VH-VL binders against q9zuu9r114to356. Designs and how they scored, part 20

Target 1, 243 residues: q9zuu9r114to356
Amino acid sequence: IAWKDLTVTMKGKRKYSDKVVKSSNGYAFPGTMTVIMGPAKSGKSTLLRALAGRLPPSAKMYGEVFVNGSKSHMPYGSYGFVERETQLIGSLTVREFLYYSALLQLPGFLFQKRSVVEDAIQAMSLSDYANKLIGGHCYMKGLRSGERRRVSIARELVMRPHILFIDEPLYHLDSVSALLMMVTLKKLASMGCTLVFTIYQSSTEVFGLFDRICLLSNGNTLFFGETLACLQHFSNAGFPCPI
Key: E = the ipSAE of ESMFold2; O = the ipSAE of OpenDDE; V2 = 0.75 times the mean of E and O plus 0.25 times the DockQ between their complexes.

## First folded at step 11 (VH-VL; framework fv_tiragolumab)

Design a5 (at its last look DockQ between E and O 0.86; V2 from the best seeds 0.00; counts 0 for: pae E 4.0 > 2)
Fold by OpenDDE, look of step 11:
Structure a5 (fold): chain C 243 residues (1-243), chain A 127 residues (1-127), chain B 113 residues (1-113)
Amino acid sequence: as target 1 above (243 residues)
Amino acid sequence: EVQLQQSGPGLVKPSQTLSLTCAISGDSVSSNSAAWNWIRQSPSRGLEWLGSTYYRSDWYNDYAVSVKGRITINPDTSKNQFSLQLNSVTPEDTAVFYCARESYTDYWSGTYSFDYWGQGTLVTVSS
Amino acid sequence: DIVMTQSPDSLAVSLGERATINCKSSQSVLYSSNNKNYLAWYQQKPGQPPNLLIYWASTRESGVPDRFSGSGSGTDFTLTISSLQAEDVAVYYCQQYYSSPFTFGPGTKVEIK
């Protein structure tokens, strides 16, 4: 995936006036992890949505997004998008929930769907939780935030997407859960899935797992490139670490 | 190499139970990358999928609606085989029965249908 | 259920000539997410079970000669034998595995002219 001179404006009362993303350029190679990093209101989520073709109606996008060199829209199912906050069915087990999703969305017979579900469970390191209730309702013991997030990602994986967009996968995760998430995603990338996700901030250890970084501030892209290049860029500018 | 060897009677009386067995070699009946199916073939109905049994963290059975309620497919891990039972047979059930493997490769490739078949067993339902 | 049809019912072709078999599905067996057609072709000789030739509409099974090829997408598919050999005399079936139950075409008998 690649984007060129991507600008996103939000509609005010009657006209588009506010640029949320300003002339952003970048790309993500297959099987790699590209992170869009920035503070709150930096435009990172908007950029992610723009890349995924998931902008709200109140937004207008300028510029170009390319997938495999084509300007064509990604067909449904070819990519996954995981919202920052996702609704899960608390009364179902992880396996049941994913299977339900597979039944609704996948072709093939039950065997194939079950196989895909198990693959997703394994890919997201949810094997130990496969038979656990998702929970999340009052008086119901459920999964922790990290597991819930992985379930949300697993739900998208049943579609076998080539590109997976994730809005803030580390949101409300502790350092250990965050690292586990990133390691899991790194493995997923190594299997050939292209990952593009947003992060507010990360530890140095997590940062090192990224292949490329798009650094946003107030809608402006401060940096885009390889992780190592990012460190060098800021170091050369007299800033030891941007994170 | 995967091989499927069928066994069972070729003649069944009406209202009785048809029973066949498919012995697997070169693969496991509990393989997480395969489903084990029964398919029958007749001049009147052509090739018809009947059902499957497979293991994916648990045992599952899928049956065709046309034979649902009469069909049972059971795996036997100890003998590495699976069986077909079809109850209350009628002359319309006369066919050549095949066991077949359905393969599932991985997350990206999925399945590619029936790659290995048994030799077939003609079962005639007659008084 | 997805209904599979084939044409022609029978085909007589001279040795070395091209044989073309058509298959149609009542519904599309193309999955938009992966752009794959859930369609297989089988060859069945007398007294033998069906033998898988093609899967995903155009991918040859291991050991299948190059003269066999599958094409098509959505609802219309074609099996082509570029140069018919004597050992190719058989009945050919298409099969969809897009939706349960798996369904087969009625078959096309290929003979030597």
Scores: ipSAE 0.631, ipTM 0.831, lowest interface PAE 0.8, mean pLDDT 92
Fold by ESMFold2, look of step 11:
Structure a5 (fold): chain C 243 residues (1-243), chain A 127 residues (1-127), chain B 113 residues (1-113)
Amino acid sequence: as target 1 above (243 residues)
Amino acid sequence: EVQLQQSGPGLVKPSQTLSLTCAISGDSVSSNSAAWNWIRQSPSRGLEWLGSTYYRSDWYNDYAVSVKGRITINPDTSKNQFSLQLNSVTPEDTAVFYCARESYTDYWSGTYSFDYWGQGTLVTVSS
Amino acid sequence: DIVMTQSPDSLAVSLGERATINCKSSQSVLYSSNNKNYLAWYQQKPGQPPNLLIYWASTRESGVPDRFSGSGSGTDFTLTISSLQAEDVAVYYCQQYYSSPFTFGPGTKVEIK
């Protein structure tokens, strides 16, 4: 996936619109992790949605988005998009929840549908939780935030996407759960899935796992490039790397 | 190379149970990349899928609605084979019965249809 | 149920000439998410089980000669034998595996003229 001169404006009630993303350029290679990083209101969620074709009606996009070097449109279901917060069905086990998603969305024999579910469970490191109830509002205790987040991502994996967009995969996770999530996503990328996701802030350990970084501030792209180049760029300017 | 070898009687009386076995070599009945199917062929119905057994974290069976309630397909891991039982047979069940492998390759590719077949067993249902 | 039809019912072709077999499904077997047609072709010689020739409508199974090719999409599909050989005398079946029950066509008998 690549984007060129991508600008997004939000129409307000006033005469003119604020630019939320300002002339952004970038790309993500197949099988890699590309992160869009920045503080609140930096435009990272808006950029993610623009790349996925998921902008709200109040937004207008300028510029171009390319998939595999062309303006080819991705068919419905060829990519996944994981929202920041997702409702799960707490009365189902993890395996059941994913199986019913596969039943609703996939053709073929039940063997194929069950196979996709088991592959998604393995890919998101959910094997030990597969037969556990998801839980939630119900009286019965359920999965922790980290496992619930991985189930949300696994549900999108049953569509067998080649490109997966994730809005804040680390949202409300403690540092241990966040590291486990990133290790899991790195493994998923190495199996051939292209990941593009947003992150508010990163620890040194998590930062080292990213392949490519797009830093945003107030809609402006401050840096786009490989992780090592980002470290070198900020080291040369005297910016401390968090440890 | 995968081979399927069928065995079982060729003549069954009406209202009795048809029983066939398919022995597998070159693969495992518990393989997570395959499902094991029974298909029959007659002049009146042509080729007709009957059902499957497969292992994905647990054992599952899928049966065609046309024979549901009469059919049972069981794996036998120790003998590396799977069986077909069809209860309450009638002359309309007369056919050549085949076992067949259905392959699943990976997350991206999915499954393709029946790639290996048994030699076939003609089962005649008559008094 | 997806009904599969084939034409012609039988076909006589001289050795070395092209044989063309058509298959139609009552509804599309194209899955838009992966852009693949869930259609297979089988060859069945007298006294033998069916043998898989082609899956995904156009992908040859390993060991299948280059003279066999599949084409088409959606509801209309074609199996082509570019240069008929003596060993190609058989009945050819198409099969959809898009939705249960997975159904087969009635077959097309190919003979030497």
Scores: ipSAE 0.340, ipTM 0.675, lowest interface PAE 4.0, mean pLDDT 80
ESMFold2 (binder alone), look of step 11: mean pLDDT 91; pTM 0.928

Design a6 (at its last look DockQ between E and O 0.47; V2 from the best seeds 0.00; counts 0 for: pae E 2.01 > 2)
Fold by OpenDDE, look of step 11:
Structure a6 (fold): chain C 243 residues (1-243), chain A 127 residues (1-127), chain B 113 residues (1-113)
Amino acid sequence: as target 1 above (243 residues)
Amino acid sequence: EVQLQQSGPGLVKPSQTLSLTCAISGDSVSSNSAAWNWIRQSPSRGLEWLGSTYYRSDWYNDYAVSVKGRITINPDTSKNQFSLQLNSVTPEDTAVFYCARETYTDFWTGTYSFDYWGQGTLVTVSS
Amino acid sequence: DIVMTQSPDSLAVSLGERATINCKSSQSVLYSSNNKNYLAWYQQKPGQPPNLLIYWASTRESGVPDRFSGSGSGTDFTLTISSLQAEDVAVYYCQQYYSSPFTFGPGTKVEIK
C-alpha cells in the first residue's frame, strides 16, 4: 500500500475547512509493520482510516492511495480494519464470538472449513482463551484488555486479509501485554500480512519491532521511513528518540 | 510417500450400517496440514464429498447435508486411520467410496484439494 | 452449494492433437483476498481413484506432465492437453474447494479419435 499527498479535511457546519491530515506520503510493504505514531489529535487515526477507505462522511480526502500499484478500491476481504474500541459480546466465549462474527462477515460461513476460526485464534495467541467467556463490565471473570484486543483482531483475521489496519492496538495495555501484542502482530507480518496501525506511545522494545514509522504532529508528517532511519534522523538533529 | 489403504465390506443390507476404514501411511491423521475426507462416486450422483475429519488444536468434523445425521467420520490416532460409518443405508447409497487427503497449506490460502486417494471400495447395498 | 458443470460430456481427439475441456462454476471461486482460484482438475482412469492434476486453477501437481495445463478465473476454467497421448484416455473432473461442500463437475470423457 502507498499513499501520495494525502490530505483529509473535515466538514464543519457548512464547509470543509479543517485539514486533519496535511499532504502525507508513505508506503507499507507486504509482510511488514508500519506504524503511524503521534500524539492525540495528530491525525493518525484519520490517516489510518483514509488508507483503509473508512473515513466518515464528514471527511473529504485528497491525494491518492495505491494498493499493489493500483488506485482501485480494496476488494472485500482483502483488508481488515480494527477500531480502537470494538464491541465484544461478553456472554460468549472467544470461540463462539469469532464463529458468530465469521457468520456475519463471510458470505456463507462455509468458506472452506470451520477451522478458519481456530486458525484465527491461534494466530492471535488466544488458544488458552478459546473457551473462556469474553466478559466485560458486568462479568467478574472476563478477558483482560490485551486479550480482548486480540479477540478484536482475530475477528478480522477470519477473512484472511493481507492488509490489516489497526487503530491503536496498544490502547490501555500494560507493558507486558503491549509487547505480547506486538510480538503476535510481528508474527502475522512474517506470514505475509501487511500491518498498518496507529500508536500513541511505545516502549523502546516495541519500537524496535516496527519496520517503518510515520510520525504525525498536528496533521503534518514529521518523518516517514525505516525505524532505524527515524532514530538517526532525530539523533542527527540533536533530539532524543521521539518514543 | 503418503498412502491410503481402504478396508471394509463391499456388501451391506438395507437399513444396516456401512463401515469403512482408511489407514494412513506417510502422514498423520492428526496432522495440522491435512484433512481426511470420504468421497463417493456413483453413476447417478457422480463424485460426491461426504465429509471430513481433521485436527486443528481440536478435532473437527464436517459432513455433507445429504448424509448428515447418518454419517460419522472418526479418527483413530492410535492406528493412524480414520473410519466412515453410514447408518440406515439404502440402495441409493451404492457407490465406490474413496478416502482422500485434503492438503492444508497455510492460514492465508487454506487447502488445495485432494492430493492422495485410497484405492476405492465398492459398496453395494442389496438385500 | 456451488454447482460445477463441464463441457463437453465427451471428447474424441486424435493422438498428438490438443484436447480442451471447459468447466464452469455457478459462482466465482476466486477469492479476492489472495486472488486465487480454488479450482482443481482430476484425471480418473477406469478402476482407479481420481488423480490430482491441477490446483489453484493453473498449478500442476508434482509429477504431472507439462502437456497438461489449466487456465481461467472466476467462473470459467479450461483444462488443456496440448498433445494427447494414449495414456491420457480418461475422465476428467473439475472441482471447487472454495466453499463447503466441495463439489465436482460431472466429468468429461476423453477418448482417442
Scores: ipSAE 0.542, ipTM 0.819, lowest interface PAE 1.0, mean pLDDT 91
Fold by ESMFold2, look of step 11:
Structure a6 (fold): chain C 243 residues (1-243), chain A 127 residues (1-127), chain B 113 residues (1-113)
Amino acid sequence: as target 1 above (243 residues)
Amino acid sequence: EVQLQQSGPGLVKPSQTLSLTCAISGDSVSSNSAAWNWIRQSPSRGLEWLGSTYYRSDWYNDYAVSVKGRITINPDTSKNQFSLQLNSVTPEDTAVFYCARETYTDFWTGTYSFDYWGQGTLVTVSS
Amino acid sequence: DIVMTQSPDSLAVSLGERATINCKSSQSVLYSSNNKNYLAWYQQKPGQPPNLLIYWASTRESGVPDRFSGSGSGTDFTLTISSLQAEDVAVYYCQQYYSSPFTFGPGTKVEIK
């Protein structure tokens, strides 16, 4: 995927449009992790949604998005999008929730659907939780935030997307859970899934796992490139890398 | 090389239970990359999928609606086999029965159709 | 259930000439998300089980000669034998594996004349 001169405006109360994303350029290679980083109100979630074709009706997109060199709309079902907050069904086990999702969404034999679910469980490091209730409703205790987040990502994996967009995969996670999530996502990318996700702030351990970084501030792209190049860029300018 | 070898009687009386087995060599009945199927072929119905058994964290069965309630397919891990039992047979159940392997290649590719078949067993339902 | 039909019921083709077999499904077997047609072709000789020739509509199974090719998408599919050989005399079946239960076509008998 690549984007060129991508600008997003929002319809204002007085009919003047405010630019939320300003002339952003970038790309993501197959099987890599590309991270959109920035503080609150930097436009990172808006950029993510623009790339995925998930902008609200109040927004307009300008510029071009390319998939394999084509100025093409992404077909429905060829990508996954994981929202920051996802409603799970607490009365189901993890395995049941994912299996029912596969039954509704996938073609093929039931053996394929079962196999995809089991592989998604393994890919998201959920094996120890597969037979546990998701919980969290009707006075039921349930999975912690990290496991619930991984279940929400696994649900999208069941559709076997080649590109997966994730809004804030580390939100509300402690440092240990955040590291596990990023190691898990790195492994997923190495298996052939292209990942594009947003992060508000990361530790130095997590930062080292990213393949490419798109750094945003107030809608502007301050840097796009490899992780190591990001460190060199800000070091050469006399500033520490803003992470 | 994967081979499927069938055994069982070729003549069954009406209202009895048809019972066949399929022995597997070169693979395991409990393989997480394979499902084990029964298919029959008759002049009146052509090729007809009957059902499957497979292992993914637990044992599962899928049965065709046309025979659901009469069919049972069971694995036997100690003998590396799987079986077909079809209850209350009629002459319309007369067919050549095949066992067949369905393979799951990987997460992205998924499964495709039947790559290895047993030799076939003609079962005649006649009094 | 997805109903599979084939045409012709039988055909006779001279050695070395092209044989063409058609298959139609009652609904699409194309999954747009992966752009794959869940359709297979089998060859069955007398007294033998079916042998897989083609899967995903156009992909040859290992060991299948280059003269066999599959084409088509959605609901209409074709198996082509570019240069018929004596060993190709058989009945050919199409099969969908898009939705359970999987179903087979009625078969097309290919003979040499």
Scores: ipSAE 0.540, ipTM 0.783, lowest interface PAE 2.0, mean pLDDT 82
ESMFold2 (binder alone), look of step 11: mean pLDDT 91; pTM 0.933

## First folded at step 12 (VH-VL; framework fv_tiragolumab)

Design k1 (at its last look DockQ between E and O 0.77; V2 from the best seeds 0.00; counts 0 for: pae E 5.5 > 2)
Fold by ESMFold2, look of step 12:
Structure k1 (fold): chain C 243 residues (1-243), chain A 127 residues (1-127), chain B 113 residues (1-113)
Amino acid sequence: as target 1 above (243 residues)
Amino acid sequence: EVQLQQSGPGLVKPSQTLSLTCAISGDSVSSNSAAWNWIRQSPSRGLEWLGLTYYRSDWYNDYAVSVKGRITINPDTSKNQFSLQLNSVTPEDTAVFYCARESYTDFWSGTYSFDYWGQGTLVTVSS
Amino acid sequence: DIVMTQSPDSLAVSLGERATINCKSSQSVLYSSNNKNYLAWYQQKPGQPPNLLIYWASTRESGVPDRFSGSGSGTDFTLTISSLQAEDVAVYYCQQYYSSPFTFGPGTKVEIK
């Protein structure tokens, strides 16, 4: 995926229009992790949605998005998009939740559908939790936030996307859960899934797992490049990396 | 190396039950990456898929509608085998029966069709 | 059920020449989300089980000579033997694994002229 001169404006009252993303350029290579970093209101979630073709009706996009050299929106099922907050069904086990998603969305034999579910469980490090109830009901404790987040991502993996967009995969995770999530996502990328996701802030340990960084500030792309180049960029200027 | 070796009687009388066994070496009948199929071949019907068994956290079967109600496919983990039982056979069931493996490699590669086959067992149904 | 048909029923080709076998399915076997055709080709010699040649319509199984190639998409598929060898005399079957039940074509017998 690549984007060129990508500008997104928020549709407001007739006299108000604010550029949320300003002339952004970048790309993501197959099988890599590309992160969009920045503080709140930097435009990172808007950029993510623009790349995925999921802008709300109140937003307008200018510029071009290319997928494999084509200026086309990706069809349903060819990509995954994981929202910052997701609704899970607490009365189901993890396996059941993923299986019913596969049953409703995939063609083929039940063998193939069950195999996809088991692969998604393995990919998201959910094997120990597969037969546990998701929970979240007042009367019953469920999965912890890190496990619930991994289930949300696994649900999208059932569609077997080659490109997965994730809005804040580390949202409300503690440092240990955040590190596990990033290690898990790095492994997922190495298996052939192209990941593009947003992050508000990153520890040095997590930062080292990214392949490419798109650093946003107030809608502007401050830096785009490989992780090592990002470190060298700020080091050459005499400043520590701002992660 | 995966090998499938079939055994069972080659002559069955009408209305009896056909019973065949497929022994697996180089893989496990309970493998999470495989499904174990029975396929038959006759001059009148050509190659015809009959059904499969597989293990994914539990044991499952799928059977072709044409033989549903007459067919049973059972795994045997202790002997690393799977079997075919076909009830109430008629001369139209005369065929060469094959067992075959369908493998699942990874999420994006998906399943192959039948990559390893047994040697075949000619079963003749006649009185 | 997805019905598979093949043409021709029998084909005689001179040694070293190109052999072309067609297969048609009654429904598309292309899964749009992964853009893969769930179509396989098998070679069967007398007294032997079928041998997998090609899966996903165009991917050769390991150990299959380069002269075998598959093409097509959706409902129409072709197996091509670019330079027929004496050992290629066999019956060739197409097979769909898109939906239950798995179904096979009736076969195409390839012979040397």
Scores: ipSAE 0.106, ipTM 0.582, lowest interface PAE 5.5, mean pLDDT 79
Fold by OpenDDE, look of step 12:
Structure k1 (fold): chain C 243 residues (1-243), chain A 127 residues (1-127), chain B 113 residues (1-113)
Amino acid sequence: as target 1 above (243 residues)
Amino acid sequence: EVQLQQSGPGLVKPSQTLSLTCAISGDSVSSNSAAWNWIRQSPSRGLEWLGLTYYRSDWYNDYAVSVKGRITINPDTSKNQFSLQLNSVTPEDTAVFYCARESYTDFWSGTYSFDYWGQGTLVTVSS
Amino acid sequence: DIVMTQSPDSLAVSLGERATINCKSSQSVLYSSNNKNYLAWYQQKPGQPPNLLIYWASTRESGVPDRFSGSGSGTDFTLTISSLQAEDVAVYYCQQYYSSPFTFGPGTKVEIK
């Protein structure tokens, strides 16, 4: 996936300007992790939605998004999108929840659908939780936030997307859960899935797992490139890397 | 190498139960990367899928509607085989029966249908 | 159920010549998520079970000669034998595994002319 001179305007969203994303350029290679990083209101979620074709009707997008060199719209199922806040069915186990998703969306026999569910469970490190009730938004009686988030991602994985967009996968996760999430996603990328996700900030350890970084501030792209080049980029400018 | 070896009688009387067994070598009946199927072939009905058994954290069976209610497919992990039972057979059930493996490789590749077959067993339903 | 049809019913081709078999499905077997066609081709010789030749409409099974190729998408598929050999005399079947129940075509008999 690649984007060129991408500008997103949203009426009433900004105090001084309707532009939420300003002339952003970037790309994500297959089987890699690209992170859109920035502070609150930096436009990172909007950029992610723009790339996924999930902008709200109130938004207007300028520029171009390319998938495999084509401007064509990504068909249903070819990509996954995980919202920052997703609704799960608390009364179901993780396996049941994913299974119902597979039943509704996947072709093939029940055998094939159950197989992909098990793969998704394994891919998201949910094996120990497969038979556990998801529970409500009160984590005391159900899965913890990290597991819930991974379940949300697993739901999208059932469709075997080539590209997975995730809005703030580390939202409200502790350091251990965050690292586990990133390691899990890194493994997923190594299996060929292209990952693009947003993050507010990360530890040095988590930062090192990213392949590329798109750093946003107030809608502007401050940096795009390889993770290892980020520190050097800011160092050369006399600033620390804003991770 | 995966091999499927079928066994069972080739003659069954009407209203009786057809019973066949498929012995697996080179793979496991409880493999997470396979499903074990029965398929029959006749001049009148061609190749017809009958049902399958497979293990995915639990044992499951799926049967064709055409034989549902009469068919049972059971795995035997101790002998690494699976069986077919078809009750209340009629002459219309006369066919060559095959056991076959349906492969499931990985998350991205998925399944790609029947890659290994038994040698086939002609079962004739006759008085 | 997805109904599979094939044409022709029988085909006589000279040795070394191209053989073309067509298969149609009553519904699309293309999955939009992975852009794969859930379609397989089998070769069956007398007294033997079907032998998998092609899966995902165009991917050759291991050990299958290069002269066998599959093409098509959606509802229309073709099996091509670029240069028919004596050992290729058999009945060929297409099969969909897109939805339950899995269904086979009626078969196409390929003979030497």
Scores: ipSAE 0.542, ipTM 0.806, lowest interface PAE 1.2, mean pLDDT 92
ESMFold2 (binder alone), look of step 12: mean pLDDT 91; pTM 0.936

